# VHH binders against MAM domain-containing protein 2 (MAMDC2): the designs that were tried, part 3

Target 1, 162 residues: MAM domain-containing protein 2 (MAMDC2), of Homo sapiens (Human) (q7z304r168to329)
Amino acid sequence: IECDFEENHLCGFVNRWNPNVNWFVGGGSIRNVHSILPQDHTFKSELGHYMYVDSVYVKHFQEVAQLISPLTTAPMAGCLSFYYQIQQGNDNVFSLYTRDVAGLYEEIWKADRPGNAAWNLAEVEFSAPYPMEVIFEVAFNGPKGGYVALDDISFSPVHCQN
Below, E stands for the ipSAE of ESMFold2; O stands for the ipSAE of OpenDDE; V2 stands for 0.75 times the mean of E and O plus 0.25 times the DockQ between their complexes.

## First folded at step 1 (VHH)

Design c5 (framework vhh_5c3l_4; at its last look DockQ between E and O 0.02; V2 from the best seeds 0.00; counts 0 for: pae O 10.2 > 2, grease 26.9 > 24.2, placed apart)
Fold by ESMFold2, look of step 2:
Structure c5 (fold): chain B 162 residues (1-162), chain A 121 residues (1-121)
Amino acid sequence: as target 1 above (162 residues)
Amino acid sequence: QVQLQESGGGLVQPGGSLRLSCAASGFTFSSYAMSWVRQAPGKGLEVVSDISWSGGSTTYADSVKGRFTISRDNAKNTLYLQMNSLKPEDTAVYYCAKSTYYDILTGYDYRGPGTQVTVSS
C-alpha cells in the first residue's frame, strides 16, 4: 500500500489500461521539464519521482485514469496518507476508492478544494477487514484539463489525527 | 456503496419513444460526468451519450444524434435519456455508467444492471 515511487518502482500499483489516459512516472533524471510539472514531494527536486496524470492526451471529457493498489493481504485499519497536487482551474475529479473481491466499490475520499499547485496532504481513514484494493482515480469531467500528481503514499495503524 | 439503477425500458414499436432514468447513490453524483452505454444482442458495448458534471456539455454516438437527448438532475441524483424515433437497431440493454468510455469494458463494474429496450415491428 505504501509507495514513494522512487527507483522507478510502482510498489505493485498498476494502471487500468486506457489507450488515451493513464498514470505516468514523472520527475527523475530522465526528464528535464522543470517548469511544466512539479518537483516531487519526496526529494523536492526535479530528480525525484512521482506519479501523474495529465489531460493533454484526453480526447473525451468522461475518460478516467485509475492507479490500483495490490490487494491487501491482512486485515488493517488506520490512516492512509498521501500527498497530491491538482493544477489550478482543474475541472477534473480526484478521488480515492476501495474495492473488495466481490466488486463492492466505495468512495472513501474526494478532493474538494479549488486547485492549488502546492503539494497537499490527504489523510483518509481506511479500513480493510477483508482483502481489498485502493484505487486512485482521476475523472475528466469537463472540457478543460490539467494534471493531478500523487506521491508518498503511507499507512499508519492509528486513526487520522490532523 | 456506489449504486446505479436504470429504469424505464420496455417494448416499443418503431418510431416510438421511451425515457430512461438512472438513480444514483453512494457517491457525489454532481461531481461526475455520466454516460449511457448499450449492448445489443451478441454485440459489444457502445457508448450512446455522455454528459458533463454540470450538464453543460454532451456528446452522442452518430447513430443516435438528433433522436436521443441526455440530461441530468443533480438535485435528484438522476440521469436521463430521452429516446425518440426509435428503430429496431436501438434494441439493447441500456446501462447508466460512471466509468470511462474504455474502462466500462474491462473489469470494475461502474455501471448499473441495465434496462432492456426492445424495438420491434
Scores: ipSAE 0.011, ipTM 0.401, lowest interface PAE 8.5, mean pLDDT 75
Fold by ESMFold2-Fast, scan of step 1:
Structure c5 (fold): chain B 162 residues (1-162), chain A 121 residues (1-121)
Amino acid sequence: as target 1 above (162 residues)
Amino acid sequence: QVQLQESGGGLVQPGGSLRLSCAASGFTFSSYAMSWVRQAPGKGLEVVSDISWSGGSTTYADSVKGRFTISRDNAKNTLYLQMNSLKPEDTAVYYCAKSTYYDILTGYDYRGPGTQVTVSS
């Protein structure tokens, strides 16, 4: 379950269909824009790619956008890590869930709301003893929205360090 | 595991009141907006009310405005629906839901088993 979202590759991740809000690939070519959207973590610029959700497309304040991994194929246990940004001053919640083949969800991580627009490292103890999906979810939980960005997903079969 | 469990349904006469509760577990309840949705016999799902994560913002379907009040107690991981001036048309199974409006219409992963409300004369 690794992806840096470069070269427009989603590494098998898919959006859960929603007519109002979904994850999008951000970054790419140099843009003459204000620093409202996050810079790519890999290149720390808008030349690279990342995934993002922005509330300008939200129809109802309770909407969720899910980015769903491929189903795991072998037992996995270790540290799932990724970088994220959450725009301040909004009601968005960024969380990580697992979903098994029976459709049961488990919240394995939830973002703290950071005090700035910097990329933050998340390290999550992850175990998939049978086939499961990993879901990155943004929930728009009030009338004020904003962007949430995700980049550089990686897995290591050792315990997390932070 | 994400779980939502509704309670408080029952039989009530027109003009009566009921208070529904939803106990949430398996996720950080205080961080998420929640909704009540219902399904009347032979009809599709209808979103009745939404509440923001903090309880500071609420919405209501036109059919229930002025009669129903949604609230939450984040310390108790509980969502409530106060239903006043009940009408026979309010007869439905009521579900507590965490997911979006559109997920509810297609069948969703973030809802409880429901509680039956019957308004009979």
Scores: ipSAE 0.012, ipTM 0.402, lowest interface PAE 8.3, mean pLDDT 70
Fold by OpenDDE, look of step 2:
Structure c5 (fold): chain B 162 residues (1-162), chain A 121 residues (1-121)
Amino acid sequence: as target 1 above (162 residues)
Amino acid sequence: QVQLQESGGGLVQPGGSLRLSCAASGFTFSSYAMSWVRQAPGKGLEVVSDISWSGGSTTYADSVKGRFTISRDNAKNTLYLQMNSLKPEDTAVYYCAKSTYYDILTGYDYRGPGTQVTVSS
């Protein structure tokens, strides 16, 4: 579940395909995007990578982009942390869900900060007593909501400090 | 200019096989993940399979797992889709799609004109 998005396998994360809006790998030499995207959090350089979704590609109201982790393989409980940016928060809802094999969704986190171009740390209490996946979801209310970026997912088997 | 051209489609009976090819040009093929996507009549686009830039990682839609195999030859700038045990529900236009980067998570920024695959008795 931990991932810095620097390897081509992206830790097994997958994008739920959407013909209109999707999570993409940002960084590296990729600069053919409409938005001015940030540097990755891992290396603080243009060569590092992160995941992002850009609202410029939204074509429909309430378009949703989901980045889905592999299923957990062992029971785990603790603090799930990740870094994120929301350039413009007014038209974007950024949330984290869990989903088990039965398809049960649970929202465990939602961004509540105003949009900014700085990396923010999210710390989320996470429990997976049986196999489940986490889903990073961005819902768009318009095409001018900027980007949402995600990087450096980590897990610690202790409770979050905040 | 990025160019993708699919080939190998056609009419087959259920249980038959086809092998699709996609000739790529106008970009560094080996640097990008590639995908096969398809659109059935009256349905939206769906991802059939993805392959990372190196071919070391592949993904498949649940509907095609065990039947389809994606592969690539970076030296030939060619993407392949081996389709076995074809079903009528596999009938669609199949498109070769170029990812925006090397990973298999991304959507595509270029797509070929497509090749028709029809599975019918």
Scores: ipSAE 0.006, ipTM 0.249, lowest interface PAE 10.2, mean pLDDT 87
ESMFold2 (binder alone), look of step 2: mean pLDDT 83; pTM 0.843

Design c6 (framework vhh_5c3l_4)
Fold by ESMFold2-Fast, scan of step 1:
Structure c6 (fold): chain B 162 residues (1-162), chain A 121 residues (1-121)
Amino acid sequence: as target 1 above (162 residues)
Amino acid sequence: QVQLQESGGGLVQPGGSLRLSCAASGFTFSSYSMSWVRQAPGKGLEVVSDISSSGSYITYADSVKGRFTISRDNAKNTLYLQMNSLKPEDTAVYYCAKEYFGSGTWSLDYRGPGTQVTVSS
């Protein structure tokens, strides 16, 4: 479940197939760029790596991009934490789901859309009495554009502290 | 225990439309994600669309996007696929599938007997 996305390694995470919008590895060295790229939380610089999805390439309404974890161990209970950024001025919805052995989706967290481009810490109480997948989903509901970035996924077997 | 019964297939001309239905029984339909999957002659399975338990989240394969619409009626335990602007490349057996968690998004717990869709002149 844990991944800092360094060295182009996804830690078993996979994109759900979607020809228009998928998560990509970002960061690393850049030379001539007019855009502002998020800094990696781990290294606080563009030299680190993170995952991101960018709605610039969205062609149609209601596209979704899912990044799916490997099956969790079970039983487990504690705090699932990660850092994220949401670009301002978009209609993207960033959510976290679990998917159980019966295929049932349950939304366990949704970003509040703080309106800033800073890295935000999310801490989600998490319980898996049996193996399940954790799904990071961005839903694009309009032509507004913008990115969502994700880094430093971790789990701790204690209650969330923030 | 799980039963899925597809219907609505047939022979249609290019540019035509068909609506497929899947009647589900033996499980709590409203609690599960569902998919439409197809298999053309000599090819593997392709997931053409899936829909979450509530109907809020939907995906489509690139090959059918803009032409097919998936929907569900949880009160009637029925899954639908509206197919418009059909192409010869859409010729396949179409299966209704209950999604199963455990081995990725393409893992399916059960398929019905399928319904044949043939698009030709």
Scores: ipSAE 0.000, ipTM 0.115, lowest interface PAE 16.5, mean pLDDT 67

Design c7 (framework vhh_5c3l_4; at its last look DockQ between E and O 0.40; V2 from the best seeds 0.00; counts 0 for: pae E 14.8 > 2, grease 25.7 > 24.2)
Fold by ESMFold2, look of step 2:
Structure c7 (fold): chain B 162 residues (1-162), chain A 121 residues (1-121)
Amino acid sequence: as target 1 above (162 residues)
Amino acid sequence: QVQLQESGGGLVQPGGSLRLSCAASGFTFSNYAMSWVRQAPGKGLEVVSDISTSGGYTTYADSVKGRFTISRDNAKNTLYLQMNSLKPEDTAVYYCATLRYSGYDWGFDYRGPGTQVTVSS
């Protein structure tokens, strides 16, 4: 809640309500993996460490769940990074959008087909010259789509390396 | 930059067949789920069929199930609809589109200009 995007953390995310699919906080082994290094505990937050969305109640083709950041408060440019998992073989679509105050959506990233169930790192060039939201969106095709998970969201004012 | 272009429509007799194609450009086609939607004269839009990014998951409207087959070729950035046993009620403009459902009804982000299919004797 009390983290902000400008300190290399994404905190205070909320769902855009959908009666069938929304993002939830999950606990898991990701903290155990990161606990072997001293720096792991510096990014801990109950809301920021593991988010997931499950398809079990999905009723419609390409039904979306959206996790929305607070509006940016100052101009920023750099690299947005995060780890994600997509269950293989389910054709889930995982995308990142920005939305400005006029309501204009722009896709800034979309996952390529994942090769395994392990965590994948995404690094996305991000520019917010005026207030905008960052939106993590998952689209499921039906209730057997499995899940998508998201963790370790951070921002650096340095360009992505790729 | 995103472009969707339908083709393969035309006039056919009842019981005939057509194959629609949709050429996609300006995006990584294999990362998008696709749909065919149609609009009959004076009516609203109807989702005809959906296909997932890999093609492993497909759906059909009850009115076309067993007669139409959706497919895609990700290497050629092309979506297809094979339409068999055509009926006069299949007369419509057919669009290829990307759909999203935000919790209350469906809509689309991208849609081509459409291709006319007319089934008449």
Scores: ipSAE 0.474, ipTM 0.770, lowest interface PAE 1.9, mean pLDDT 80
Fold by ESMFold2-Fast, scan of step 1:
Structure c7 (fold): chain B 162 residues (1-162), chain A 121 residues (1-121)
Amino acid sequence: as target 1 above (162 residues)
Amino acid sequence: QVQLQESGGGLVQPGGSLRLSCAASGFTFSNYAMSWVRQAPGKGLEVVSDISTSGGYTTYADSVKGRFTISRDNAKNTLYLQMNSLKPEDTAVYYCATLRYSGYDWGFDYRGPGTQVTVSS
């Protein structure tokens, strides 16, 4: 589940392929994108890397971009944490789901501050008693552009701190 | 659990009007874009209209543009479809839904059981 997205490595995460909009590796000085991107959380610079979705590429009103974890292999319970940014002034919804082997989705978290320009820490109580995937999803609910960025996914087998 | 429940369908003459409602519960309605989807007898599913989370942005299929109006009331967790100048071709089961577009296709995230609209004389 853990990944800092450094060195262009996705740690086994995969996009649910979409011809219009997908998660991309951002940061590094070689990236040239349409939106203003945040600096990397891990290194606080554009030389580090993070994942992002840019809604300027959306062609369908209710399009989603999903970044899907590897399947969990052992029962686990604890705190799933990550950092995120949402560009101000968009109608995009950033959510975290679990998906079990039967394909059932359960929403376990949703972003509270659309338009916050700073990296925000999310801490989500997480339980996987059976094999399941964790899905980071952006749903594009308007014609507005904007980005959502994600970095520093980590898991700790203790309850989330305040 | 998530539930969407349509109402307002029925039998109407060509040129008539109907207003469909969809009551939502079990999720934060105001955080989801909503759609009306229909299925005519012997045909596939057609997305007739979409509305953004705020209600500020709407889309319509060419087949219904100028005749149908989608709206929402986030305080009441309710989605509406005002249908005017109804045609026999509008005869279908109408579903209230949240959709997922994965670029190459779309599917229901959530949907109601549907309400029957019949346009005939």
Scores: ipSAE 0.013, ipTM 0.276, lowest interface PAE 7.5, mean pLDDT 72
Fold by OpenDDE, look of step 2:
Structure c7 (fold): chain B 162 residues (1-162), chain A 121 residues (1-121)
Amino acid sequence: as target 1 above (162 residues)
Amino acid sequence: QVQLQESGGGLVQPGGSLRLSCAASGFTFSNYAMSWVRQAPGKGLEVVSDISTSGGYTTYADSVKGRFTISRDNAKNTLYLQMNSLKPEDTAVYYCATLRYSGYDWGFDYRGPGTQVTVSS
């Protein structure tokens, strides 16, 4: 479940297919002509990578982009952390969900900070006593520009400090 | 342009009933499974109920089983949620969403702006 998105396999993270808007790999040699995207959090350089979704690709109102992790393979409980940026021209919603094999779909985190161009640290209490996926979701109000970026997912088997 | 618009929410006393509607446009409604989801104050998003494209298959959260009924009218491009025996804990913003199934995964493509349901004496 941990991932710095620096390998081409992206730690097994995949998009739920959306015909219009999906999470893409940012950084490296990829240049976005529509948004000024950040440097990755891992290396703090243009050569590093992260995941991002850009509202410029939204074609319909109320579209949702989901990045889905592989299933967890061992029981785990602790603090799930990740870095994120929200720089948006509208009021998009960025959330984290879990989903188990039985289809239980639960929101465990939602961004509540104003958007800025700095990497923000999220710390989320996470429990997966049986196989679960985590889903990073952005719900869009419209194609008015801006992006959500995600990098450096980590897990610690201790309770979150905040 | 894809649009979902919920309606029918409001203030109701415990034990009362409400019927929510979701008007869909901008896509072939009958080709999509649909969901009702809700978010209570200070809580995360909860899936309330799902319905298949034809309406022949439905699911419910344990907390609403026996009280809520999901249905759809594909001719009218409308999704419904009949809510009976409402409880204060049902207070939430209710959203309709498109649900896509695949051989290995599912998720939401679109969600409406939501309608407020408040259950209070």
Scores: ipSAE 0.039, ipTM 0.520, lowest interface PAE 2.9, mean pLDDT 89
ESMFold2 (binder alone), look of step 2: mean pLDDT 84; pTM 0.848
ESMFold2, look of step 18: ipSAE 0.000; ipTM 0.141
ESMFold2 (binder alone), look of step 18: mean pLDDT 84; pTM 0.850
OpenDDE, look of step 18: ipSAE 0.029; ipTM 0.301

Design c8 (framework vhh_5c3l_4)
Fold by ESMFold2-Fast, scan of step 1:
Structure c8 (fold): chain B 162 residues (1-162), chain A 121 residues (1-121)
Amino acid sequence: as target 1 above (162 residues)
Amino acid sequence: QVQLQESGGGLVQPGGSLRLSCAASGFTFSYYGMSWVRQAPGKGLEVVSDISSGGGSTTYADSVKGRFTISRDNAKNTLYLQMNSLKPEDTAVYYCAAGLTYEWSGRYDYRGPGTQVTVSS
């Protein structure tokens, strides 16, 4: 389930299609502390790549944008880690879900609202006793727009260190 | 209701050119990245090109780089694909798809009915 969004690859991740909001490929250095909004980039850029969602055109409070992994192998247990940014002052909720073959969702992580535009590391204890999907979800719960960015998804079959 | 409608396909000789168009309706076109995807006879889907919502970022499959150009007109809700120096192996049904992707997963519901491009003498 690992993906760095480099080399023109989404690593099998897909958007859940809807007519309002989706995740997009962006570019820029993960150390760019001056970035207010992720900018679209060519994949041949030296600045690197990430996924982002921007809610500036969302008109309904219950819209969600989901980025869905391939089915995991199973059994699988360990630490799922990734980097993320959330624009301060928006009403977006960034969460991580699992969805099993019966279509049941379970929330396994939810972002705290950081006070900065820098990349933050998330480490989530993960267990899949049978094949399931991992879903990165942004829920648009207010009229304020803003972005959420995601990069460097990785998994290790050991407990999280932090 | 989301709708995508391709046009501009046809029969062309090797070395020729075609321009495909895709008319979009039922969603805010300027917000979404768009893709051209093709399927040759007996083969799977291939993502040919992607374009960002504002048109500032484009990606091309290695098979078409330097020959095809993707563009969009957000005021007209229209996506374009300019195809130059066409080869017999470009023969395929070409689909317009909403959403940015670098690998086609078949999970997008919003794909047009397609337009046939045949390159032969």
Scores: ipSAE 0.000, ipTM 0.132, lowest interface PAE 15.5, mean pLDDT 67

Design c9 (framework vhh_5c3l_4)
Fold by ESMFold2-Fast, scan of step 1:
Structure c9 (fold): chain B 162 residues (1-162), chain A 120 residues (1-120)
Amino acid sequence: as target 1 above (162 residues)
Amino acid sequence: QVQLQESGGGLVQPGGSLRLSCAASGFTFDDYAMSWVRQAPGKGLEVVSDISWSGGSITYADSVKGRFTISRDNAKNTLYLQMNSLKPEDTAVYYCAKDIYSSSFPFDYRGPGTQVTVSS
């Protein structure tokens, strides 16, 4: 589950098939100064990498971009943490789901801020007593676009501290 | 069958300009982000510029920012790179690529690219 998205490596994460909108690897030496994307959290520099989705890639409303973890193989219980950034004035909904082998989705976290220009730490109580996938989802529900960025996914087998 | 065909390269003097074109076929061009990628002699691949499916989001490598302009014409299935104030360091083979940062295999370019040589 853990991934810092460095070296253009997805750690087994995959996009759900969707021709209209997908997560992309961002960062490196390429930046758009007019559409400020966040600096990489791991390196604290523009040379690092993170995953992002930008609503300007969306062709239709009601589309979702999902980034799906590998299936868990051993029981897990603890704190799933990651850093995220949402562009100010964004109508995108950023959520975290689990999906079991029967295809049942359960929402375990949702970003409740419309956005800020800083990396935010999310700490989510996580339990996978049987094989499950973790899904990072951005839903495009309004006319105002913007990016959502994700970096530094980690797991600790202790309760969340915050 | 995805096909990308680059054109417009050539020999120019430092300070000169060139416009590269990439004709796309075999896929729905206006559904994908596009990139220009180059390889200078003896160096690895460098992503020069990216443009979203709509043209609403654009990025540039620091080495070309302020000099190069990426654009697309979705009605013509064509990607462009306007290169101004060319430097000897811009000498490279330039490739057109479909969404090189997705989890698909890394370079979806067709053909040998187009050679740009900047020398006096």
Scores: ipSAE 0.000, ipTM 0.130, lowest interface PAE 15.2, mean pLDDT 66

Design g1 (framework vhh_8ghr_2)
Fold by ESMFold2-Fast, scan of step 1:
Structure g1 (fold): chain B 162 residues (1-162), chain A 122 residues (1-122)
Amino acid sequence: as target 1 above (162 residues)
Amino acid sequence: EVQLVESGGGLVQPGGSLRLSCAASGFTFSSYYAIGWVRRAPGKGEELVARISGSGGSTSYADSVKGRFTISADISKNTAYLQMNSLRVEDTAVYYCARGYDFWSGYALDYWGQGTLVTVSS
């Protein structure tokens, strides 16, 4: 489930196929063609590579982009942590879901609107007693531009510190 | 100048097999790029059927082709392949090779080949 998105490896994460909006790899690397796009100038190059989704690629108002983990292979319980950044003043909802083998979604976390466009740490209590996927979802609820960025996903088999 | 050149298309009977090749020039296969196969049947929209990371380590398939198609890459030859088995009449389409900025983006494809026609008929 862990991924720092460095070396342009997605650690088995997949986009739910959607021609309208998808998560992309970003970063300040000279090998990354994406880094020359205007919206990429808003991201921190010091972090190497990260995933992001940007509403500029949205063709319809109510589009959803999902980044889906590999299925968990063994029972696990503990703290799932990651860093995220949300562009201020834009209408988007960033959430974390679990999905079981029957396709049932359960929301386990939703982003607060931060007061600053900085990288924020999220720590989410996570339990997967049977095979499940973890889904990072961004829903766009309007024509306003905006982005959500994600990096440094990790799991620890202890309770979250906060 | 980036170019992708497809080959290997043709006529095949249902249940048959075909192997498509995509020769790339103007860039080198690396983990920073993805190579995909997109098909378009007459009168229908585009479908991304398979993709592979430029390093060859990760692959993904559309549900319509899982278990039948296999994508692979020869990094030293800068060439990607699509092995198509158990072909069906509904697989008839023009198949395009395309490069993406990253492995998982079907929307961020930036260079496309000319396409190669695959016809599956009795």
Scores: ipSAE 0.000, ipTM 0.114, lowest interface PAE 16.3, mean pLDDT 67

Design g10 (framework vhh_8ghr_2)
Fold by ESMFold2-Fast, scan of step 1:
Structure g10 (fold): chain B 162 residues (1-162), chain A 124 residues (1-124)
Amino acid sequence: as target 1 above (162 residues)
Amino acid sequence: EVQLVESGGGLVQPGGSLRLSCAASGFTFSSYAYIGWVRRAPGKGEELVARISGSGGSTSYADSVKGRFTISADISKNTAYLQMNSLRVEDTAVYYCAKDLSWLPYGSDAFDYWGQGTLVTVSS
């Protein structure tokens, strides 16, 4: 389940579409709708790609945007890592869930609110004893919006180092 | 409230034509949304018949209807259509309009909203 969001594809990830909030591809040769969106982590340039959610499109509070992985191979265990940014001054909650074949959700990680607009490394101990999905979720809980950005998802079959 | 309202079903003879309509409310068609037509014949499972992006650009069809059915969308009217030509007895089914949850087909359980269904009967 690895994706740097380059090469004009989502590596099998799918956005769960809804009328209020959705994940979009940022960067590339097409200009982003919001000038304060970050440079991508992989290339640190306007021509790189990343995924993002931005509250400028939110019409209702307490909406969620989900980005869903392909089914994992199983069994697997190791470190799931990715880079993320959360815009300051927003009410967004950025979380990681697993969803199993029975449709049961389990929260495996939640973002600490960083004090700046820098890319942060997340490292999550991950175990899939059977095939399941990994879901990146942004929840909007209040009137202050902002972006959440995601890049450079990777997996390593070793324990997280940090 | 998100709603999909279907119309246009009925009884037709083999070789006839029907046009189904799906009026959407509570959301706007966009390039990030897909609208599908799913049918279910009596005693059978669901079959995705046709799919279109909300922008009206990309279409796909089941092999069983390819060349006979045409899906389209009118973004200004927020309405999707299924034009069914050269109808066969095997096309008899309840037809549902459904909003897709993904950029790629995930499966029948990936649709978040369904219309009420409209019955299409093809018989002499």
Scores: ipSAE 0.000, ipTM 0.109, lowest interface PAE 15.9, mean pLDDT 66

Design g11 (framework vhh_8ghr_2)
Fold by ESMFold2-Fast, scan of step 1:
Structure g11 (fold): chain B 162 residues (1-162), chain A 121 residues (1-121)
Amino acid sequence: as target 1 above (162 residues)
Amino acid sequence: EVQLVESGGGLVQPGGSLRLSCAASGFTFEDYYAIGWVRRAPGKGEELVARISSYGGSTSYADSVKGRFTISADISKNTAYLQMNSLRVEDTAVYYCARLGQYTWSGFDYWGQGTLVTVSS
């Protein structure tokens, strides 16, 4: 389930099919000096890669964008961590779900600090007693907003420190 | 066939309360669906105001309604609710109950007919 999104590689992650709004690969090229998109967390530069979704791509109606992992190995228990950034002032809800082999969804984490201008570390207690998918979801609650960015997904087989 | 039927809309004065209901048929909330309440005011775009995930669901709210609106679901009745308190004139809109689709669609795949909520003195 680990992925730093470098070398334009998604590590098996896929967008849920949605022609209106999807997660995109960011970075990997020199941006202009006024770019509001975050620098890559792994390399802390504009030449690195990260995933992002931006409300500017949302069309007429409210949309949900999901980035779906490949099935996890099992059993698996420990700390799932990742870095994320939410553009200040937006109304988007950024959440993490699991989906099991029976198709049941469970929310395991939700961002609680909208408006942060820096990369934030999320640490989520994670347990997969059987293979399941991990889903990063952004729900768009307003017609305008900003981006949500995601980088450096990692797993450690120890309990989270926070 | 899948169907969502809203009820509970009407006219209310500012500061009042209303409770909207959404009865689902053709599927169960024990399946992996999320239910949302989406509103549209005349001349404005659609806004997702509240969402509840499937079985034992977690909830989320738009900032415009946090602390005033509460979404809930009664799994045994296959019905979702939106409790709206401290209503404001700007809450005037048609409120739709919608199901989050599975896997392959843009988000919400089935919609109710909508129920009008008018907040006016």
Scores: ipSAE 0.000, ipTM 0.130, lowest interface PAE 15.4, mean pLDDT 66

